# Ledger of designs, part 188: VH-VL binders against b7kms5

Target 1, 80 residues: b7kms5
Amino acid sequence: DTFETVRNTIRIESEVDESLRQLCHEERITKETWLEAAYLYLCEKPEELAQVIQLAQERLSQRKAIADYKRAKTMQERFL
Below, E stands for the ipSAE of ESMFold2; O stands for the ipSAE of OpenDDE; V2 stands for 0.75 times the mean of E and O plus 0.25 times the DockQ between their complexes.

## First folded at step 10 (VH-VL)

Design ha87 (framework fv_pozelimab; at its last look DockQ between E and O 0.70; V2 from the best seeds 0.00; counts 0 for: pae E 3.4 > 2)
Fold by ESMFold2-Fast, scan of step 10:
Structure ha87 (fold): chain C 80 residues (1-80), chain A 125 residues (1-125), chain B 107 residues (1-107)
Amino acid sequence: as target 1 above (80 residues)
Amino acid sequence: QVQLQESGPGLVKPSETLSLTCTVSGDSVSSSYWTWIRQPPGKGLEWIGEIYYSGSSNYNPSLKSRATISVDTSKNQFSLKLSSVTAADTAVYYCARDYTLDEGSSDFTIYMDVWGQGTLVTVSS
Amino acid sequence: AIQMTQSPSSLSASVGDRVTITCRASQGIRNDLGWYQQKPGKAPKLLIYAASDLQSGVPSRFAGRGSGTDFTLTISSLQPEDFATYYCLQYFNYPFTFGQGTKVEIK
């Protein structure tokens, strides 16, 4: 029995990160174990998992729209 | 699964207008920037231009006087028209999704992550 | 327009070899560079974006490095499916410009 792990970097909203960091500090757990537990819990609850996926899709769509807006503003200055 | 497919005549006469359409499936044409890229046989890739569904477009200056890209949101398509063609315009034409990734703050990155299969357009009489 | 120059224009290599391709921009482009792989008769495929970030689904043997003007793509252990032409692309300024391509051929 071994725990093989992968290291990755994720970028999340600062307000969400701060809230999660505070929760982890108060409960004496890590962000890694919280993420693992949340995913495993939701895998046992298909209807709740579907709700989370829908929220994730909505958040992704919003971030993409913001990225396209930033692109439009920035790139208008970048002609050669 | 997002898919792009080019369509249009494979043969265009010199001095006429080359017209190609890219059909988008699995995603809304309103969700991203879209681009056209071409490749003459045996040569490298050349960026033609990009479009956003609002009609905002940017072109390679070498083609700007002849190229027009447009979006049809009702058909979920975007199209390229290239006027006054010559033999130098013979190429495989690709359409691609021109994705913008949020990098936080004012930063972003751009990449072409989904491509059509390409369509060969030959300019000859 | 920003000129992208790749080196070498072609190379011959064997399966298992380490292959390094370079790309040089005529002016600073930060990390606004992507690497694309093209196999004969196929559309290009995104390998790396933001100079060093590996696209999902791309094997870890591909690695990108660099910033500013000098960039490299390394394939740590060449596989049979890696014989292709590789292109760099800058998206810092309009017009977006590709390098001329590097052909990786079977020795």
Scores: ipSAE 0.650, ipTM 0.884, lowest interface PAE 0.9, mean pLDDT 93
Fold by ESMFold2, look of step 11:
Structure ha87 (fold): chain C 80 residues (1-80), chain A 125 residues (1-125), chain B 107 residues (1-107)
Amino acid sequence: as target 1 above (80 residues)
Amino acid sequence: QVQLQESGPGLVKPSETLSLTCTVSGDSVSSSYWTWIRQPPGKGLEWIGEIYYSGSSNYNPSLKSRATISVDTSKNQFSLKLSSVTAADTAVYYCARDYTLDEGSSDFTIYMDVWGQGTLVTVSS
Amino acid sequence: AIQMTQSPSSLSASVGDRVTITCRASQGIRNDLGWYQQKPGKAPKLLIYAASDLQSGVPSRFAGRGSGTDFTLTISSLQPEDFATYYCLQYFNYPFTFGQGTKVEIK
């Protein structure tokens, strides 16, 4: 009956964020309503959800590799 | 779900080598940094060192001459060896995953998001 | 090595109290600080990373603040499950170092 909300921090690749902001502006919706709708839609579609999860896993792997590279480079530059 | 489990002898004689293994399940040792941390009974936490699976490692200078961390990709494990132990090395030993989060541009953050349950190693005659 | 000094070493509090723990670094560490909770006989659990970012699944009554050298962990309304020892960890530079811990006890 009442929409309870939570504030969270999300970091999105800048190119994807720009595209999503454009979509939300053109459709006159917000990022949070788009995210909620996308998740609720996929919950009832196991095969499509699995495809999204696979893409998310690939992106996560890439982001982890980049983060690990930044860590190694930065720590080498800092007194060690 | 990622899980870590420490294993090894609970009792080690002075001057010998303490040897522990951490078994990783639900993730690959080739995907992160991996860390050993210890806690003497009733005392605080001490970072021992870390390893990236390729063999790059960093150690606490207080232990660097005695500590070696290694990876066994075939068993999905990483290990700690600590030589020349004394009673001061009696502690609960934890293994942990070092997750690196990209903070955008050139920034990153580090957090140890998954820990083993810990194993007590006692150094005694 | 960067020294992390926590205060207080221990405190007694009641359920519902607001609790504040401080951590001071011996040099600037930007926001490269995490907070960990440890209960007796258990491994530490991550609460906060990057000084102020709440880990997934951690209640919003936990809040971290600070940058540079002075950091705080605040529990806005202490719950029975929050009685534990809390540690800060800096990861700005090697070796990574923990504060000595703050034990939060039942009054």
Scores: ipSAE 0.298, ipTM 0.790, lowest interface PAE 3.4, mean pLDDT 89
Fold by OpenDDE, look of step 11:
Structure ha87 (fold): chain C 80 residues (1-80), chain A 125 residues (1-125), chain B 107 residues (1-107)
Amino acid sequence: as target 1 above (80 residues)
Amino acid sequence: QVQLQESGPGLVKPSETLSLTCTVSGDSVSSSYWTWIRQPPGKGLEWIGEIYYSGSSNYNPSLKSRATISVDTSKNQFSLKLSSVTAADTAVYYCARDYTLDEGSSDFTIYMDVWGQGTLVTVSS
Amino acid sequence: AIQMTQSPSSLSASVGDRVTITCRASQGIRNDLGWYQQKPGKAPKLLIYAASDLQSGVPSRFAGRGSGTDFTLTISSLQPEDFATYYCLQYFNYPFTFGQGTKVEIK
């Protein structure tokens, strides 16, 4: 079997990344295949998928708030 | 999917004010910075400025005295006004979503991942 | 304003060729650089951000490298759809500034 992959840059919060890395190591899988498998699993679980989406939205909101603050602060300092 | 669409008159007389609107669909204008870029025919790209939903804006100093960007959250739009236009302001004007990504620590990443198709504005008598 | 100088302004290449475009900043900009592709009559398309990170959906034949003042965009094997104009963009400080562009043409 052959397949094509799409390259994505994924940045994961450090504590989550560490935990995921450990899990993947123990189970002899990769973060990529974990993500693929998790998504495919959730596609068959609409309620669970909705919960994951909600959690993802919350985490994204937090990231955006932090990013925007950093940006504003950094840019202000660079103007000085 | 997020889409941006520029709208406004394609012809403006010298000394008048260029006015364009970018309509955002598939996302709230509160989710990103929103940017205007222009490109004179056959030339490169020029960053005009950006606005955040809170009203905070940044402009290219070359245009700051003439450019005003505003956001209308109720319409999910943001707009560009450029006063006292001349032939040099003839260009394709693009609106874009400017996303800021947290990279941890003090780092962040900025990129314009979604663009409108652009609209040509010609300044002519 | 930070000046971004691309080289070359234009180049001719054939399908399958390795193409390298450079962008130099007038001051250090860390990795705060993006690469965009523009085809005639179309809006620019994001290829690379943060100097080396590929935007989702961008083919792996595109690669960005560099930090500080010197940056490169490489197309390992030019494809027919890659003939276009490429721009670098710095977002280290306001105003954001583009390189003058590099037109990749068919030889």
Scores: ipSAE 0.589, ipTM 0.879, lowest interface PAE 0.7, mean pLDDT 94
ESMFold2 (binder alone), look of step 11: mean pLDDT 92; pTM 0.943

Design ha88 (framework fv_pozelimab)
Fold by ESMFold2-Fast, scan of step 10:
Structure ha88 (fold): chain C 80 residues (1-80), chain A 125 residues (1-125), chain B 107 residues (1-107)
Amino acid sequence: as target 1 above (80 residues)
Amino acid sequence: QVQLQESGPGLVKPSETLSLTCTVSGDSVSSSYWTWIRQPPGKGLEWIGEIYYSGSSNYNPSLKSRATISVDTSKNQFSLKLSSVTAADTAVYYCARDYTLDEGSSDFTIYMDVWGQGTLVTVSS
Amino acid sequence: AIQMTQSPSSLSASVGDRVTITCRASQGIRNDLGWYQQKPGKAPKLLIYAASDLQSGVPSRFAGRGSGTDFTLTISSLQPEDFATYYCQQYFNYPWTFGQGTKVEIK
């Protein structure tokens, strides 16, 4: 059996990262294997997966709004 | 999936106002910046301007005196009016989503990830 | 306005070739640069944002590099569907400006 892997760079909220890093340290697992396990587990539970997707959509919308605000402020400042 | 579709007259007379509308589907026009870009036949791309649903807009200085972009949240559309047109305004006009990606802290990235198919507007009598 | 200059304006290449296109900004733009591909009669398609980040769904043979004023787009092994015109664009300051385009033609 051969596992083919891909390297990803992801940016997540610092509070979430801190909590996840602590969990991984205490349980002696890696962020990579936790992410794989969480996804595989949720794929077998359609109702729970739908709830996670909804939360992800809400978080994405919040990040977009914040990013648009930062854009407006920064672009105004670059003209000064 | 998000889709954009331009509509408006393909022929405009010199000195008149060019009017185009972009219909947004699969996303709210209130969720992003939206932009108009044009391309004269056989030439490169020129940015016209952008709009945010609150009414905030920014224009290419070369077109600012003639260009007006507006948003209609009830129809999920945004539009371009370009006054006093000449043959130099003959181009394919594209609408696009001008997406802002959060990069953390005070940082962000901007890109145009979804484009309409484009509509050719010819300025001729 | 920030002027974006591409080189070459056109090139001829064969399938399997490594192709490199350069883009130069008239002033520093950090990594606020995107690359777009445009096929005849079609709208431009985003390939790369933030100078080096590959857009989802874009093949890994496309790679962007650079920061400040000098940028490159490399296609490591040219495919038949890659014959197109490529544009760089800066997002550092208004107005947004594009390079003049580089046409990649079949040899």
Scores: ipSAE 0.601, ipTM 0.865, lowest interface PAE 1.1, mean pLDDT 92

Design ha9 (framework fv_pozelimab)
Fold by ESMFold2-Fast, scan of step 10:
Structure ha9 (fold): chain C 80 residues (1-80), chain A 125 residues (1-125), chain B 107 residues (1-107)
Amino acid sequence: as target 1 above (80 residues)
Amino acid sequence: QVQLQESGPGLVKPSETLSLTCTVSGDSVSNSYWTWIRQPPGKGLEWIGEIYYSGSSNYNPSLKSRATISVDTSKNQFSLKLSSVTAADTAVYYCARDYTLDEGSSDFTIYMDVWGQGTLVTVSS
Amino acid sequence: AIQMTQSPSSLSASVGDRVTITCRASQGIRNDLGWYQQKPGKAPKLLIYAASDLQSGVPSRFAGRGSGTDFTLTISSLQPEDFATYYCLQYFNYPWTFGQGTKVEIK
């Protein structure tokens, strides 16, 4: 049994990460295998996949707004 | 797909104002910072300035006295006006999306991920 | 303004070669550096942001390293489509400043 894998680094909201970490600990699985299983499962359920994508788009929008706010606040101090 | 297209006159007379518009499709102009960059023929890239839809803008000090960038949210466009042009302003002008990526805590990174094709503006009588 | 100096200004290489381009900032810019590829007659394309993070869709043969004042872009096995001019850009302080560019030419 062998799998060819890739290593990725991802940035997740800390509260979500903590909740997922607890779930993985209780169920004795890893974040990696949970992510693989969740994606594969959703690929077989197009309507549920679409809802997840919509939620992801909303979360991305929220994080972008926060990033732009941080940029405006920080960069006003950085003129040569 | 997010796409940007520059438009405006390809020829401007010395001492006049260079006016360019960038049309944004696939994203709202209110969702990002936007930037103008130029490149004289055979030379490197020069940052002109950036704008956020609220009107907040920052300019290259070398161009600040002549450059104005503005946003039209109703047309989903942003524009550049550069006054008192000379032959030194002859360049390909690019518009680009000036994206901010959250890096957690107080940190962020900035990059230009979508660019227009560029439009050549020649300053000549 | 922060001056960005690239080395070399041009180089000739063959397909399969390892190519390294250096970018130096006149003062510390943390990791606030991007690398862009420009092919003749085309707009620049983002390759790397935050000095070392590969943009989605960019081949893994491109790698960026460095922090502070010294940065490198490495192409581990040059492909025909990689012949282009490469620019570094600092976004630590206004004004944003580009390096002068490094032209990678076919040998």
Scores: ipSAE 0.596, ipTM 0.871, lowest interface PAE 1.2, mean pLDDT 92

Design hb1 (framework fv_pozelimab)
Fold by ESMFold2-Fast, scan of step 10:
Structure hb1 (fold): chain C 80 residues (1-80), chain A 126 residues (1-126), chain B 107 residues (1-107)
Amino acid sequence: as target 1 above (80 residues)
Amino acid sequence: QVQLQESGPGLVKPSETLSLTCTVSGDSVSSSYWTWIRQPPGKGLEWIGEIYYSGSSNYNPSLKSRATISVDTSKNQFSLKLSSVTAADTAVYYCARDYTVEYFGSDTYDLYFDYWGQGTLVTVSS
Amino acid sequence: AIQMTQSPSSLSASVGDRVTITCRASQGIRNDLGWYQQKPGKAPKLLIYAASSLQSGVPSRFAGRGSGTDFTLTISSLQPEDFATYYCLQYFNYPWTFGQGTKVEIK
């Protein structure tokens, strides 16, 4: 076979998805090709890659904090 | 990757306080809940308690009067103190990361203990 | 406190066997149930969370099922490295409680 592919299921923030969808529509590309191109480009740009990783770490930390807050709230409600 | 390592004395006298420290590497102690679990020789697992960076803690009611868990963010550590020990407190003590899983866009969450220290045997004997 | 009871307490099996162990909660815990594997002298290892969600890196021969009070862990084709003690853990309400363990031994 010429290409081997994998199917990924990802869930992202709706505002980010809407913005990316608009970009892909205007530029006539797909989300999958944008993702591949973005990653390949960043791998050639170490300083830019580092900035992206920092942003990703910050976003992940925010999601974790929200999850921990929901957990604490749920346990408090179960004890009341 | 994340690693946890228990440390503290392996021998504690009856009536004294058992003190253990868990050193965390590869993750900030401020990013998750952290837990202590013990296992008496040849027996099952017992949850002791958990702590969050902010100081919020929850304990097994059977140990709450004797157990205190604390966090030292400058050393990236958390610790357990268990007072008034007896022979029944002889066990392997494990520290573990108590990770909250959020399903993005959902009101549900799950949790699991994904990284564990190797365990440290504490014997309570005169 | 929510009591977790495992069955059987021990079983003997051969490589290639299908092994099933069960865990029963004294009250409804939804799907807030995890399974952990412990080999002699080692710390427990997470296998499954949310009753049926396989942890990344855990072989697909492990499968969890159930909700409410009755839960099952199945190993579809037992491998040499699977001989261990298995524990269920409920995280529906404090205190978190483990089952007493099921020891899977070589026949």
Scores: ipSAE 0.485, ipTM 0.814, lowest interface PAE 1.6, mean pLDDT 91

Design hb10 (framework fv_pozelimab)
Fold by ESMFold2-Fast, scan of step 10:
Structure hb10 (fold): chain C 80 residues (1-80), chain A 126 residues (1-126), chain B 107 residues (1-107)
Amino acid sequence: as target 1 above (80 residues)
Amino acid sequence: QVQLQESGPGLVKPSETLSLTCTVSGDSVSSSYWTWIRQPPGKGLEWIGEIYYSGSSNYNPSLKSRATISVDTSKNQFSLKLSSVTAADTAVYYCARDYTVEEFGSDTYDLYFDYWGQGTLVTVSS
Amino acid sequence: AIQMTQSPSSLSASVGDRVTITCRASQGIRNDLGWYQQKPGKAPKLLIYAASSLQSGVPSRFAGRGSGTDFTLTISSLQPEDFATYYCLQYFNYPWTFGQGTKVEIK
């Protein structure tokens, strides 16, 4: 028998996806195994993990700001 | 962890102003939109209004003439005032975070209420 | 204002049942619809947004479908903790409006 797995659907920026696909193709690995390896590696490197979390928080904040801007901009047209 | 807590008098006399405050902890009130929602006993949910920390607010037209929502960034709070109350305003009042998410590649966005206070019952009675 | 009508207003079900509740909008709202669960004496909890997107931490037995005017929430195998009132909410146009609620109660 093999490993138990769970299926997840994630959405990422197309430029990031393209770069990651190229890396996986060149190194002969899958996106799934890269994600598992990256997380496991970072869990054992607290300083590097903190840097990755900071970048993730910055990217999330940028998307949140864009969403809030879109919401504010369309507010008038969504009344009545 | 994000937590919201309503506070204010549980009993208000007819014709007076209902005043409630929501205290936010675990997040900055400047990070999101914030909303008030009410529920009369045994009935469904009614959206009252929303506010952004800049002071921009929107209200349910049915309550717009009586409702005012304000934000106090120094206390990390936002508040609801509802004037000229009647028995019809008796309800559990909830505050909630009104979280906006981007839709990639579009001019649209989604929203949802992800964290709620426990609710506070306000009874309008003489 | 957009009227949201839920059907049925209440239903009785047993643990393990497949339960489906419906929400209808008085006009097209695209997929700008959320589903909330409320247990007695508690605040509502977000289950689904954008008609079909499952909120983090919500069990996969909950599924939302639909677009435009007709929407459904399905619980594939009802659990004891799922007995509650369910509300749909449209966020297409102000004011945001909830359905009247569907109460799922024990048979």
Scores: ipSAE 0.370, ipTM 0.817, lowest interface PAE 2.8, mean pLDDT 90

Design hb2 (framework fv_pozelimab)
Fold by ESMFold2-Fast, scan of step 10:
Structure hb2 (fold): chain C 80 residues (1-80), chain A 126 residues (1-126), chain B 107 residues (1-107)
Amino acid sequence: as target 1 above (80 residues)
Amino acid sequence: QVQLQESGPGLVKPSETLSLTCTVSGDSVSSSYWTWIRQPPGKGLEWIGEIYYSGSSNYNPSLKSRATISVDTSKNQFSLKLSSVTAADTAVYYCARDYTVEYFGSDTYDLYFDYWGQGTLVTVSS
Amino acid sequence: AIQMTQSPSSLSASVGDRVTITCRASQGIRNDLGWYQQKPGKAPKLLIYAASDLQSGVPSRFAGRGSGTDFTLTISSLQPEDFATYYCLQYFNYPWTFGQGTKVEIK
């Protein structure tokens, strides 16, 4: 009757979260169940999974660039 | 896999310029900060300086007057020149990737040196 | 420059022992502290960043704690491959500075 679960805290872009929240509200599902269903669906669709992985890699690269920008800004304000 | 490899002469004469190059593979030199660190025989680690591919650099004040770090994006390399060397500059020189980690929802970031070259011993002697 | 002082400078331990190394900063550095392991003849290896965040691939027996000026690295059950020199590094303020190192030697 119950499933073994783990609690995870993840940080995502607020605009993505807002859109996902609206979808979940309209469809009467939870963020947790949507994430589980999306992952399981993609595991059965290798070409679609590959496309999602590519998008994830691109997003990771963008966040890295933002991190480097914040680092440069902090050094400029703190030391010069 | 990301790999870094130091190269340069193992022997440098006093008063001359020590020149080392770090070749990066498995990553673009444009993707991160890069750093040089040295370790005199039997002693601890000393940070020399860092570079970003745009040319922005920061140096340990103890070495700033003598140290220059540069990037060659076409060769995917970055280099260290240390002028007016003395016996005190004898050390193993390491290059490393200086990786920035950001916390979302914060103005803070963290950094670490996650990939290092094997190190190259430079002896300053006549 | 921020001075990083490690204690002890060296220690002897046996496999299975709990080992604790301390690192003190001469001023507050928040959690801008990393721990590195160096084996003889090899480059240092990142273990921990942000004082307590374990780098992926590093065994869970390594744990970092602390904030401000007082930090510790604990190895809960020392293994043969853990005999090495350990360095702390502060990245709060330029220049980045390392502690002098703590050598963990076989008893």
Scores: ipSAE 0.362, ipTM 0.786, lowest interface PAE 2.2, mean pLDDT 89

Design hb3 (framework fv_pozelimab)
Fold by ESMFold2-Fast, scan of step 10:
Structure hb3 (fold): chain C 80 residues (1-80), chain A 126 residues (1-126), chain B 107 residues (1-107)
Amino acid sequence: as target 1 above (80 residues)
Amino acid sequence: QVQLQESGPGLVKPSETLSLTCTVSGDSVSSSYWTWIRQPPGKGLEWIGEIYYSGSSNYNPSLKSRATISVDTSKNQFSLKLSSVTAADTAVYYCARDYTVETFGSDTYDLYFDYWGQGTLVTVSS
Amino acid sequence: AIQMTQSPSSLSASVGDRVTITCRASQGIRNDLGWYQQKPGKAPKLLIYAASSLQSGVPSRFAGRGSGTDFTLTISSLQPEDFATYYCLQYFNYPWTFGQGTKVEIK
């Protein structure tokens, strides 16, 4: 068997990471295999995939709003 | 998908005001910062300034006295005006999405320009 | 303003080569650095942000490293589509400033 892989570095919310680590430990799987399995499973379930994408878009919007707030706050004292 | 398109006169006379508009499709102009960047022929990139839909803007100090960036949320556009132009302002002008990402640390963020217009050449000549 | 200096200004390479481009900041910028690729007549394309984070859709042969003042972009196995000019950009402090560019040319 020859499977080609890529290395990715991702940053996720710490509480989600803690929960996922606990799940992986209890079920004796890795984060990598959980991610692959979750995506493959959802590709066979279009309606559930759509719900996951909606949640992802909502989380992305929230993180972006926080980032924009931090950016604006950081720049308040600067001359331009 | 997000697309940006510059428009405006390609020829501007010395001492006049250069005026360009960027039309955004596939995203709301209210969702991000937006930026103008220029590149003189055969030279490197220079950041001009940025705008947030609320009207908050920041400019390169070298251009601040001449540059004004504005946003029109009803048309989903943002624009650049650069006054008192000279031959040194001849460049390809790009608009780009100035995307902010939350990152490590409570006071930190990252930023990048992920979608760019194709660029429009503005020549300053009489 | 923070000055960004790239080395070399140009280099010649062959397909399959490992190419390394460096970028130096005139002061510490943490990891607030991006790398952009520009092909003739085209707009720049984001490759890397936060010094080392690969943008989605960018091939894994591109890698960024560094923090503070010294940064590198490495292309592990140069492909024909990689011949371009590469720019670093610091976003630590206003104004945002680009390096002067490094042109990667075919031997």
Scores: ipSAE 0.327, ipTM 0.788, lowest interface PAE 2.6, mean pLDDT 90

Design hb4 (framework fv_pozelimab)
Fold by ESMFold2-Fast, scan of step 10:
Structure hb4 (fold): chain C 80 residues (1-80), chain A 126 residues (1-126), chain B 107 residues (1-107)
Amino acid sequence: as target 1 above (80 residues)
Amino acid sequence: QVQLQESGPGLVKPSETLSLTCTVSGDSVSSSYWTWIRQPPGKGLEWIGEIYYSGSSNYNPSLKSRATISVDTSKNQFSLKLSSVTAADTAVYYCARDYTVEYFGSDTYDFYFDYWGQGTLVTVSS
Amino acid sequence: AIQMTQSPSSLSASVGDRVTITCRASQGIRNDLGWYQQKPGKAPKLLIYAASSLQSGVPSRFAGRGSGTDFTLTISSLQPEDFATYYCLQYFNYPWTFGQGTKVEIK
C-alpha cells in the first residue's frame, strides 16, 4: 500500500553516458525514468529482452578481457 | 552455471610425471585465468600456478622447475603436468577459476577462486 | 614468499557463539586477502575477498576486517553448517600463499 524506491549508484562508460544524457535532455526525461521505462517495456518483449541481455553479456566479457590483459602486464612485474 | 571437473590417474609412481586435466563447462576457458591448487592429506592448501588461454602463466617458484600448465581451447580444458614426483606430492589436486575483479575507473584489481572442481586424490607410491 | 599465519590452529565452539579467527601476514599486503571455507571432503568455498568484501550468496554473519598485516574473520552467530576449516589467502605478491588453516570444531 505504500510506494517504495531505492537509491542506486551506477558506473557506465563515458560515451554511453554522454549519449544517454543527450537523449534525456532532448526528450525532457530523467535517467531514472528512462531506465524504469526501458526495463518495463523489455519485460513485455521477451525476444528483445533476450537480445539486450546478450549485448550486456558481450560488454561484460569485453571488460573482463581488458582487466585480464592489464592483470597479466602488471602482475608479471611482481613475479619477475 | 560454471562447473570444473578434474581427471587423471589416482596413483603415480615415484620419479614419474603426474598428469591431470580439468574440464570446464558453462564458461569458455578463454574467459578467465585458471589455477591448480593442492592439499596433502590432513594439511593446508598450496597454490601451484595459473594460466591464461594466451599461454601466459605464473607458477609457485617452489614448483616451477617441475610444473607445467597448458590450455586446450578446442576441448575447453586446461592441464597440469608435474614431473619427478615423490611421496611429498601426494595430495588432493583442485582446479579452480581464477577470477579478476574489475573496478570501473580504477587500476586496482582483486582476485579470487570462485568455482572449484571437486578435487582428485593423487597418491605417489610404488 | 609471504608467510600467512593463522590463530588459533583450532577452536571448539557451540552453535550461537561468536567466533573470531585471525590471520597475520609476514609483510604488508594492503587489503589483498581472501577467506575460504572448507568442509570435510569438499573443495574450498570463497567467503570474502579484498579483506572485507562479502561474496554474493555468503551469509551476512561472516565478516572480514583488517589491512596491512593483521586480519580477522568473524562469525557473529555460529550455525551448524559453519563447522569447517577456514583459510586466509594473500594475493598481493606471487606466489599466492594460504594460511595453515583454522579448524572450527563442535564443542
Scores: ipSAE 0.278, ipTM 0.790, lowest interface PAE 3.3, mean pLDDT 90

